# Designs tried in a protein design chat: VH-VL binders against q9ut70. Part 6

Target 1, 155 residues: q9ut70
Amino acid sequence: MTIYAFYIYSRKCECVFAHRWKPSDRNSMETLVSQLEQNSIEDDMEKLIFGVVFSLRNMVKKITADQDQFMSYTTSKYKLHFYETPTNLRLIFITNPKIDSLTHVLQQIYTTLYVEFVVKHPLYTHVPPSAEEGGINCEIFRITLDRFVRTLSCF

## First folded at step 5 (VH-VL)

Design a01 (framework fv_clesitamig)
Fold by ESMFold2-Fast, scan of step 5:
Structure a01 (fold): chain C 155 residues (1-155), chain A 121 residues (1-121), chain B 110 residues (1-110)
Amino acid sequence: as target 1 above (155 residues)
Amino acid sequence: QVTLTESGPALVKPTQTLTLTCTFSGYSISSGYYMGWVRQAPGQGLEWMGTIYHSGSDTDYASWAKGRVTISVDRSKNQFSLKLSSVTAADTAVYYCAREDFWRGYYFDYWGQGTLVTVSS
Amino acid sequence: DIQLTQSPSFLSASVGDRVTITCQSTQSVYSNNYLSWYQQKPGQPPKLLIYAASSLQSGVPSRFSGSGSGTDFTLTINSLEAEDAATYYCQQLNSYPPYTFGGGTKVEIK
């Protein structure tokens, strides 16, 4: 298994969806995964996650002056893949470091799975519920996402 | 080429448990397909019973089937199985296993040949 | 739960005829187009013809076509052939489980 976890963060930097395929270990990856999975209301955790995303985005922006979008960040233990939607949702994959960038996969998840199964679902609107409201609680989205990810050659 | 083959008893007595097995070939279990069971009573239409993901982690059943039907997977043998408990004459049918392709619209793209199961004393 | 009603239940037509069968859902299918059509000949398993309301499955003759959206769907056989004698079923998904099949339409060649 080379894809460990998937997260969606709202514009308020609240975790509104989490799905895990691999248990984390006791090193820095477990800490990051644990932080990404926690729902927070005005918590230090919310600011820490925002800081991580903001810092990585600014680092990439400095390297590539003409690019405003952060795509991925690789360490020796994991690779963080990032995609920010036009509606300010932040989609994140955590994978092993050998995988090529999955930013286009995240974009596909947003345009084909999230839009179809969350935005257009009869019980949900174009705005996802806040963390206080329980986040994204859409069974068909979770099922379809799991199916889709398991068909990727890198899984 | 993809093939699905059902196997199991042709005759089962009332109150017993029916066990059917579906063996697949021509694709990898890691390709991420769901497997379903659909039955058809003599002269009747198609009735969906349930589906299972190849890892066994996700299973769905028809409302009438909950409590009577269990679907499972044996990855080492490329098989998934259906168990239907407390059978009656109303369970006499041809049983099909079918692969679900959700990539293009949640439909069954490959079907087994079907196996006729008769419930009689 | 969603019911699918097919009409007619039975039809008899000649080779070369244009045949139309309909499938009506009591509620909108998922994404307004998650509706598939199957052909079943006696003693054989069902064969997928159309998926996503109007997409023709690979290897299926072009005389078959599907149309419709929401609650009303149609399968058309533009020019009926002798080999098309079969029972046709529609199938839908409103939310992941459950799946529902229509009652079937039996097509006989006269």
Scores: ipSAE 0.000, ipTM 0.487, lowest interface PAE 16.9, mean pLDDT 75

Design a02 (framework fv_clesitamig)
Fold by ESMFold2-Fast, scan of step 5:
Structure a02 (fold): chain C 155 residues (1-155), chain A 121 residues (1-121), chain B 110 residues (1-110)
Amino acid sequence: as target 1 above (155 residues)
Amino acid sequence: QVTLTESGPALVKPTQTLTLTCTFSGGSISSGYYMGWVRQAPGQGLEWMGTIYHSGSDTDYASWAKGRVTISVDRSKNQFSLKLSSVTAADTAVYYCAREDFWKGYYFDYWGQGTLVTVSS
Amino acid sequence: DIQLTQSPSFLSASVGDRVTITCQSTQSVYSNNYLSWYQQKPGQPPKLLIYAASSLQSGVPSRFSGSGSGTDFTLTINSLEAEDAATYYCQQYYSYPPYTFGGGTKVEIK
């Protein structure tokens, strides 16, 4: 399994959506070792995601008002793929470090899934709720995101 | 040693709201884990109710549970809670809290011992 | 929603017997091997026996085995022991959410 997790951070650097994918359910020693290593990485990822998103909030500039920011950050154990939407949401994939940039996939998720199932939802408000207020709690989006990601050849 | 301990009332009257608390001891609720609730009516099978990511940012409920069940987490106390509204005799069950490893998945690696809740007048 | 049907719901067998329990899924969407088996003894929470349809959990006796793929899965106890008296459940991850459990199979020793 090469795609580990997906997050949405608000412009205030609050995590407002999180979704994880379970590792492969194989019986090999390779799978067990991978699972143990991924568990250690998860703690590091959450700390680093906050740090990177916080830094990007302060340093990332759009070239023009009509263009999106595209970035990735790679370590030896994972790659963070980053896409900033026109509404200053930050969409993040955490993947195997050898995967090529998936920022175009993040943009597709925003335009085809988030806009359709979250923004156009009758209960959508202009400002997404904070994490303590439930964040982005749209079940249709979560289900369709999960299904879409599982169809990717790199999953 | 990590343990999960359920607490709450053993008896609840019909139409009331059942509130159960699960306390995680021996460590904080770690990054990369989900906390869930599973119940079992007397002589019946296991029924998943819902699961919440340790930070509270990701919550899933069984379809029957939507509108009746709320699961929440208090990170400062290492506790997560289940509220089940408008209880009936059909809600009489042993309630388990359980922690699911993010990376191992598909099963719960730490379970409470369960707490029996009886709904009767 | 995806359903899991276990059969039989109850069986009574003697020590030394070979016992099989089946779990049938109405549909799989994500992964054909996201199926686990649990053992539950009276007064205790469930205990994982088998994961990924056929992988034996550490510490579980080798007389337990799992097989199957797609929609049809089987738990086998090769030579039943007295301590195997319990209720057995299958669980799937194919279409999360939800997690779905089978109805259970109660195994009694004669």
Scores: ipSAE 0.005, ipTM 0.450, lowest interface PAE 14.8, mean pLDDT 73

Design a03 (framework fv_clesitamig)
Fold by ESMFold2-Fast, scan of step 5:
Structure a03 (fold): chain C 155 residues (1-155), chain A 121 residues (1-121), chain B 110 residues (1-110)
Amino acid sequence: as target 1 above (155 residues)
Amino acid sequence: QVTLTESGPALVKPTQTLTLTCTFSGYSISSGYYMGWVRQAPGQGLEWMGTIYPGDSDTDYASWAKGRVTISVDRSKNQFSLKLSSVTAADTAVYYCAREDFWRGYYFDYWGQGTLVTVSS
Amino acid sequence: DIQLTQSPSFLSASVGDRVTITCQSTQSVYSNNYLSWYQQKPGQPPKLLIYAASSLQSGVPSRFSGSGSGTDFTLTINSLEAEDAATYYCQQLNSYPPYTFGGGTKVEIK
């Protein structure tokens, strides 16, 4: 598997959704993945998560020369793909470092899967749920996301 | 309410294969939670044996357990199974199944009551 | 091959005392203090108390707290209650195997 994990962070940089396609090498990925997967309602932990997401976003801005590369950050062991929605949700893929940018795929997940299965759900409020409210727990979204990602040519 | 219940034989003969089942309720198997097996010999500490991801049946095992332990899932029965081959007296322990919270990290948020297995002739 | 060493292995204390249990790892734990603490009473399964080194699990009394980073972690009970007599275990994920438990600390009420 070349796509390792998918995350959604709220505007407050709280992890509100996580889905992992178990990486082939857990050890090499764990430092970043464990920080991104933290799910806490405590102010101190929220500030730490915000710092991580802010630092990653800032690093992408500083090292990106081409606009096509703006939405990703690559190391020797992984590639982080980043997409920020108009509602300030932050969608992240963690993948094998050799695959092409998945920013457009993240945008498609937002418009096609998130909007259809989360936002349009009869019990969904006008704003996305916070981590303190249990985050995004829509089973249909999780199942459909998993199925969609597995059909990608780079999976 | 999430519940986990272990079941299996209380006594197993040396060299036989131990088979334990964990039945769960109170959550969907498709929710992305892993299931682990942890054992505890009488008067001793906790020892992790292995974990399974039910979405694709991918497993991880403790280094000592590779070749002896097999963990599987039966989604239709809401059951996880542990098979431990070639048992000896050293395998006498309380065996727990425990749900791992995939989203918040690698820790166990719900545990079964545990089942004592004695290996003796 | 990562090891967790708990200190002390046994302690006896009075109700109202502040109790600290230490967990030392042979390797640095993943950034952001990726370490958990469990409580086990005789005849019962372990119960999660603390995750991510300092985050209190829902339903756990506020007298329990966790701290530390890198290789050194501490569980604190700021005012011991009689019901806190138990064995406490730390657990980490840093490198394979993914789940390593400490040897345990038995807490008795005197």
Scores: ipSAE 0.006, ipTM 0.499, lowest interface PAE 14.1, mean pLDDT 74

Design a04 (framework fv_clesitamig)
Fold by ESMFold2-Fast, scan of step 5:
Structure a04 (fold): chain C 155 residues (1-155), chain A 121 residues (1-121), chain B 110 residues (1-110)
Amino acid sequence: as target 1 above (155 residues)
Amino acid sequence: QVTLTESGPALVKPTQTLTLTCTFSGYSISSGNYMGWVRQAPGQGLEWMGTIYPGDSDTDYASWAKGRVTISVDRSKNQFSLKLSSVTAADTAVYYCAREDFWSGYYFDYWGQGTLVTVSS
Amino acid sequence: DIQLTQSPSFLSASVGDRVTITCQSTQSVYSNNYLSWYQQKPGQPPKLLIYAASSLQSGVPSRFSGSGSGTDFTLTINSLEAEDAATYYCQQYYSYPPYTFGGGTKVEIK
């Protein structure tokens, strides 16, 4: 499998939603994803993602350009795909470094899945609760996100 | 109302190919619902055989079914088909088609009535 | 592949009783509750009762409920009725493909 994890960060750079895909999906044995199953390793990765998102945001602000060329960040072991919504949510995929940018897919997830199943939910609040307070705890969003991602050719 | 109806032969001889058809109504194929096939041998539990996405005809099969099972869709007729080759007595079962809600999860929300297929000489 | 074990395989209970059926997975489900429950009456197809471990399907009586996470899941009928005599199956969709079903629990009314 080439898509490892999906995260949503709030404007305060707090992780409010996390979902990861298991290596056993599609009989994948990717070592990095297996290591991310450990709580301590997963926490460290979350902190790295937060730092990368913050740094990318600040770097983009310094560049006065017509085109945003900083929507993804690649290392030897993974690629981080980034999309910032009009409401200042930051949607992130972590994938195999070889796949093309999924920024447009993140935008589709926001407009079709997040808005439909989270924003229009009866218990929605303008400011999402922090991860410590349960974050975005919407099971139907998690299920529909998982289904949608599994239909992607790069999964 | 969503309805699923299976049809096909009630009796098939060993080594022949079993062909079953599932006709659906009450929803549009454009809704993105996957369609699965599940069978149940007499007195036994449920066994998943395979699933198809009608938008691109992409299929997934149970490991035992690979090479024997083919699932297809005819969008113009609102029909799904299952072909099971080289049948044996172990394939005697009630065969169900079952619809999956693409946007709400991987569970089967509607099932056909089932069709009993007996494999005997 | 994830295997599902249901307990008990058979139970007999009276109308008005509280009935619990368990479904045990060979592998832990991390933060995901991708498990559904189906009811099958003799000569009929299965009917979806519960999805996502605890979400009640539209039109299903409120006496049915699902709970659990990780490796242990439970279907509860809080006050058994005569029409609830059936075989109940759990299904996981956490590790797909394949979909796997539990072995079933037959519920008889005394």
Scores: ipSAE 0.000, ipTM 0.487, lowest interface PAE 16.8, mean pLDDT 75

Design a05 (framework fv_clesitamig)
Fold by ESMFold2-Fast, scan of step 5:
Structure a05 (fold): chain C 155 residues (1-155), chain A 121 residues (1-121), chain B 110 residues (1-110)
Amino acid sequence: as target 1 above (155 residues)
Amino acid sequence: QVTLTESGPALVKPTQTLTLTCTFSGYSISSGYYMGWVRQAPGQGLEWMGEIYHSGSDTDYASWAKGRVTISVDRSKNQFSLKLSSVTAADTAVYYCAREDFWSGYYFDYWGQGTLVTVSS
Amino acid sequence: DIQLTQSPSFLSASVGDRVTITCQSTQSVYSNNYLSWYQQKPGQPPKLLIYAASSLQSGVPSRFSGSGSGTDFTLTINSLEAEDAATYYCQQLNSYPPYTFGGGTKVEIK
């Protein structure tokens, strides 16, 4: 198993969806997983996103797209994959550090699974429910996400 | 033109392992499907046993089937296999393989013709 | 686990009759994409009739229709034909597997 967890953050940097495939390893991921799953970590998450995205874009001068997305951030123990949607949702995978960027997979999850099973739900609004309101609580999306991720060659 | 065909023994003795094969044609194994196994005892309803993603990367089993059922895929032969261990008379049934389109909504769109397996001494 | 209850378990009707079969789930679902109806004739495999509670499968006669949401679903045969003598099953997946089938409804023609 190389894909450990998936998260969706709102425009307000609140965790509105969380799904884990691997329990956190105390020496490797427990602190990161705790930070990503807590609803009151806006400052830390915002600094992480800003710092890594800024650093990556500044170092890689060869990409010429106006709307470049953050690709990935790698440590010795995990790799963070990041994708920001046009609606300012931030989709994150936490994986084994050796696998290739999954940014395109995050884009597919948004356009195919999130749109079909969350956006088209009768009670959906353009802004996801806040963390205090329980976030995104859509069982259909969770099931389809789990099954989709398990079909990936890198799972 | 999608065709699913089950094959295997018609008669199995108690305590033996039942092995069934499902051969498919008319579509690509990389098309994003699951292959499920469903059985039906004489005069009874349909009972789901398990499924496997066509690449073999994901498998699921009914609760009673865990530890008794193993489903596998041989991509080079377009074949899925089901092994059911320690059979009893309660395993006498018609066994079907059935294709599920994951993207279209979690239903079985094509079924094999079924193969009757009788467990008796 | 989900339990699906079909009623009636058996019915006998005449050609031209309107037939309704119900399927009740112990759990409500957010999307009807998870409920399907199958027809099984003696000696044959099940055949998909309806998916997503109300969508007619390609090649299936328009006299078949599905409706319902949440916990209560219905299959309707608007004008029964002799070839419709069969057992009908509902099927649902509302969480990660297992798939659940209803107990079946046998339709016999007088």
Scores: ipSAE 0.006, ipTM 0.499, lowest interface PAE 15.9, mean pLDDT 75

Design a06 (framework fv_clesitamig)
Fold by ESMFold2-Fast, scan of step 5:
Structure a06 (fold): chain C 155 residues (1-155), chain A 121 residues (1-121), chain B 110 residues (1-110)
Amino acid sequence: as target 1 above (155 residues)
Amino acid sequence: QVTLTESGPALVKPTQTLTLTCTFSGYSISSGYYMGWVRQAPGQGLEWMGEIYHSGSSTDYASWAKGRVTISVDRSKNQFSLKLSSVTAADTAVYYCAREDFWRGYYFDYWGQGTLVTVSS
Amino acid sequence: DIQLTQSPSFLSASVGDRVTITCQSTQSVYSNNYLSWYQQKPGQPPKLLIYAASSLQSGVPSRFSGSGSGTDFTLTINSLEAEDAATYYCQQYNSYPPYTFGGGTKVEIK
């Protein structure tokens, strides 16, 4: 198991969907655990991801046209895979740093799973519910996402 | 801050199904935690029964519990439920729900106070 | 399926003593350190003391420490206090269940 977590952030940079898979090596997460403990903030992981996404947005503004596609960010402990949709949703995988870019997989999740099971859902609204409201609460999407991700060769 | 509270019947008759509920507060069900169930017979040690991911997409059970135990989640009520079928006197125990912190490991960081269930005719 | 054996099952010691409790698994725990320790006082739920074999949980007194790797683990109380009278349990946790607990060690103060 090399895929740790999947997140969807709204255009307001609020985490509106989160799904975590238990990692195969939890000691690889020790640095993140240490950072959470230092900050004394229980829900710090989503804030760390937001901080990274915000930093990436600022970095992209400074790069040349030759480097204008930003798709992933790699550390020694994890790799963040990033895809921004036309509707300004940000889809994120957190994985083992050794796997190849999953941006095409994030695109598939958006076009085939999110559109079919969330956007076309009878109770859908154009603005995803806030995290305090439970975020995107579509059980068929969550179940289908989980099953799809488990079929990936890098899982 | 984080609080877990078990509830259910104090007395259950042999052969009936025991249903327990764990109500939590102080964190969002969308935070990505697992909820475990652990029991303790009077004067005995701790016995893990099973776990469920907050969405209900992933469950696992102790080997003896497969076929007898079902764990479920009701996200709208912030509740996890455990059903144990065909109870006997051996199922008399204090039942705990306990949260597993995915990012810090699969150890139990918060526990409910426990609810004593007695199986008696 | 991993089983945990704790030794001793019971001990009696005086305030100020150094006490050690061992936990032995039938096979190596994942990453050799996926082992936690809990303290349980009568009528109360267990309280997490140590995780990842040697990491002290926040708010737990520094007199508690954990050590060991693979199949053999130890919980040490370097200077026993009266409030340490309790039953102590080890638990192995892997990236995949089932999770199991040791049989417990009851610590009494003389």
Scores: ipSAE 0.005, ipTM 0.499, lowest interface PAE 13.7, mean pLDDT 75

Design a07 (framework fv_clesitamig)
Fold by ESMFold2-Fast, scan of step 5:
Structure a07 (fold): chain C 155 residues (1-155), chain A 121 residues (1-121), chain B 110 residues (1-110)
Amino acid sequence: as target 1 above (155 residues)
Amino acid sequence: QVTLTESGPALVKPTQTLTLTCTFSGYSISSGYYMGWVRQAPGQGLEWMGTIYTGDYSTDYASWAKGRVTISVDRSKNQFSLKLSSVTAADTAVYYCAREDFWSGYYFDYWGQGTLVTVSS
Amino acid sequence: DIQLTQSPSFLSASVGDRVTITCQSTQSVYSNNYLSWYQQKPGQPPKLLIYAASSLQSGVPSRFSGSGSGTDFTLTINSLEAEDAATYYCQQLNSYPPYTFGGGTKVEIK
């Protein structure tokens, strides 16, 4: 299994959507969680991922003058794929480090699934509600995302 | 509501160290924010001095500020501070503290009211 | 180091005029998320007007707009009001550190 988790963060740094796939043996996910916990002061998984994304952003800012909104960060245990939408949503995949870039997949999820099932939903707001307010609670988006991701050759 | 307030001496003598404090409210440092210091000499434009990240306390400084500027955070007081050593008349300016939302794309969304510091003997 | 040049440095205009301020970068800003515009009135801190080159900050009047990409960016006030007398600054981050501000454009009402 190569795809571990998918997250959406708002422009306010709040996790507004989370979906996790259990690896067949849990080894990769347990290693990732242990590594993030040892290197972060945050206790929550969403906060641990935020710390990783910040590290990525800081590295990109210091070494890249010609930045793309599409990016990835690779360690020995995981690869983080990042896509920022025009509305400042941050879509993230956490995967096996050997997987090729999923940036185009994240863009497809945004344009095809998020726009169709979340933006067109009657309860949509331009800024998704925070996790404390329930976050993005759209069951059809979650179901369709899960089905779509399972069709990827790298899953 | 996010509020930033600068405090410190209005008058500092040449060669002394200027210490300014920024007190903040309405947000948690655990969510990760850049806190920056920007100054403005009378009649001049904005000049960035340095920034601290609340998540790991890492700092970045303007080239001229390296060796003269230290930015730190005091979590118990909800404060960020700026120390500027060996001041001269060229350091006379209004000093602002400002917050950058980490995910907003590298701009300052909230600013303090500013504090005027005059360097004279 | 990237440099931002604003033009004009000063302008005087009448209420109802269309005002254009330009910001030119010495290096291309490929992501529009890295350019912002601020308004500063005398005795006040800067106030964010535009972010991501063209996105209007909440609470800012619709007469303000931003445009541009690459090296050339523009702030437009479609119909100048008396309260718009201020100095305007562009700001960008193409490579951090540092943050870079333009030199400012002072807008006075005739």
Scores: ipSAE 0.006, ipTM 0.489, lowest interface PAE 13.0, mean pLDDT 74

Design a08 (framework fv_clesitamig)
Fold by ESMFold2-Fast, scan of step 5:
Structure a08 (fold): chain C 155 residues (1-155), chain A 121 residues (1-121), chain B 110 residues (1-110)
Amino acid sequence: as target 1 above (155 residues)
Amino acid sequence: QVTLTESGPALVKPTQTLTLTCTFSGYSISSGSYMGWVRQAPGQGLEWMGTIYHSGSSTDYASWAKGRVTISVDRSKNQFSLKLSSVTAADTAVYYCAREDFWSGYYFDYWGQGTLVTVSS
Amino acid sequence: DIQLTQSPSFLSASVGDRVTITCQSTQSVYSYNYLSWYQQKPGQPPKLLIYAASSLQSGVPSRFSGSGSGTDFTLTINSLEAEDAATYYCQQLNSYPPYTFGGGTKVEIK
């Protein structure tokens, strides 16, 4: 398994949706052998997500006109794939650092799955619910996202 | 290293609301974990109640629990809480809080010791 | 919601025996990799043994193994030890999510 997690952050940099994946049918070298080691990686990842999302937001404010909306950030431990929508939602994949860019996949998730199952849903609110309100809680979106991601050649 | 401790009343009267809190030690819940509540009636099996992401942004409940159960998170206190409304004798159980492993997902890798809650007049 | 049925609900076996416990789902509505096995001894919380159907949790003895796909899953104890007397539970996602637990299998040593 090379795709570890998916997040949606609001314009306030609040996590409004989160989903993670299990490893393949066998333990791979991409899966840490000890939970203590995984906990250290988790702490680093949370810091990376917060820091990178904040930094990318500031960078986009400074670098405008004809710039790509897509970005990725690679560490020795993981690669963060980033896509920002016109409404300032930030979609993020956390993957194995050697995987090719998935920013086009993030765009597909937004235009195909998010729009169809969240925006066009009868209970849709124009702004995603805050963390205090429970965030995005659309079961159909989560199911279809999981199934879609599992069909990717890099999963 | 990682420990979870349940706290709350051991005795609740019928029709009242049960409130339980789970406190993490040796691990920050803001490190990307999911946190769940599971209960076990005397002599019975395990019954999942609900799970919340550490930021509070995603919460899922068992079908029977919708409308009765609310799970919330307090990241500043490194804890999360369960509220179960309109309790009856059928809610007498040991209540466990549990962490789901962020890296692999969808299973509970660390559990609290459990707290027995009795619903009686 | 999907139900998980464990068989047998009770078994008695001798030290050294190979023990197999099965977990059957009424429907395969989500990935088979979303199945885990837990061990619970009286007065203790459950302990994770197997995750993702077949992956052994760190610190768990190698005599425990898991297998299965779709709706049918098994937990095997290759050579039963006295300390393995416990109740075993399977767990999986249903309709993403509520998580579902099996009814449990109580293992006693002869």
Scores: ipSAE 0.006, ipTM 0.512, lowest interface PAE 13.0, mean pLDDT 74

Design a09 (framework fv_clesitamig)
Fold by ESMFold2-Fast, scan of step 5:
Structure a09 (fold): chain C 155 residues (1-155), chain A 121 residues (1-121), chain B 110 residues (1-110)
Amino acid sequence: as target 1 above (155 residues)
Amino acid sequence: QVTLTESGPALVKPTQTLTLTCTFSGYSISSGSYMGWVRQAPGQGLEWMGTIYHSGSSTDYASWAKGRVTISVDRSKNQFSLKLSSVTAADTAVYYCAREDFWSGYYFDYWGQGTLVTVSS
Amino acid sequence: DIQLTQSPSFLSASVGDRVTITCQSTQSVYSWNYLSWYQQKPGQPPKLLIYAASSLQSGVPSRFSGSGSGTDFTLTINSLEAEDAATYYCQQLNSYPPYTFGGGTKVEIK
């Protein structure tokens, strides 16, 4: 297993959806996994990911402001894959660092799963529910996401 | 260096449409780019007009601006544009284009120098 | 519509003084505190000083700081310099569009 977690952040940087697969290659993500296991709290991982994204953004801005497109960020322990939707949602994969960019897969998840099961749902609102309201609580989306991701050759 | 440059007429007659263009230099409009327009009447504060996502698929307008303002993007020319219809003397202002930060959203980190537009006969 | 009220609208102070400007929102700013502070000198565009309520923009002197959450926010200049004569604006988002700017605080040096 090389895909560890999937997150959706709203434009206001609230985590509105989280799904974690148990990592099978613990040594590739030892630091992150150790921190998560100690805390056993999903929001702690969300804060860590947001902090990493924010810190990298500020660092890259100093070096390559002219090429301000960020699709993935790789450490020795993991790779963060990023895709931003037309509705300003930010979709993130956390994976084994050796995996090729999955931004195209994130885009596919948005266009084929999120739009179908969340946007076209009768209770859809233009703005996703806030974290206070439990975020995106769509069981069909979670199920179909899990099934789709497990069919990927890199899973 | 990243720069934004506004261009367009300095003088527009009442009832006409004002068209302004913002050109990026040292930065390519790409995934995650957001462009806003903010104006400032002489001696007054800052007034947000609208913001557009790089693909043009998502635009937000101030309540008063809906129906009068259209913002569009031309990635091939590295430009964003603003059209304000049926102008009056109340539209006399310095017009700024500004970029939102890709990761943080909802604040403007780069601004154009501003262009003064006077509406008079 | 969300409104931001800045206080005071005008401030006169001496070089070396500690200056505090407040910004009050009619509704709570989102949990990530999307409130920013800008400095504008005559004839120039606004310059970002502080974002996310308390984060200092790169290149901005450390004498500037921001604090606050919810509905009350402050910008502090801990030792005013002559070059700080400017109008300061807060800006926030606490609901999907629109962006909101405060009315501004003009700071002049005695």
Scores: ipSAE 0.005, ipTM 0.490, lowest interface PAE 15.8, mean pLDDT 74

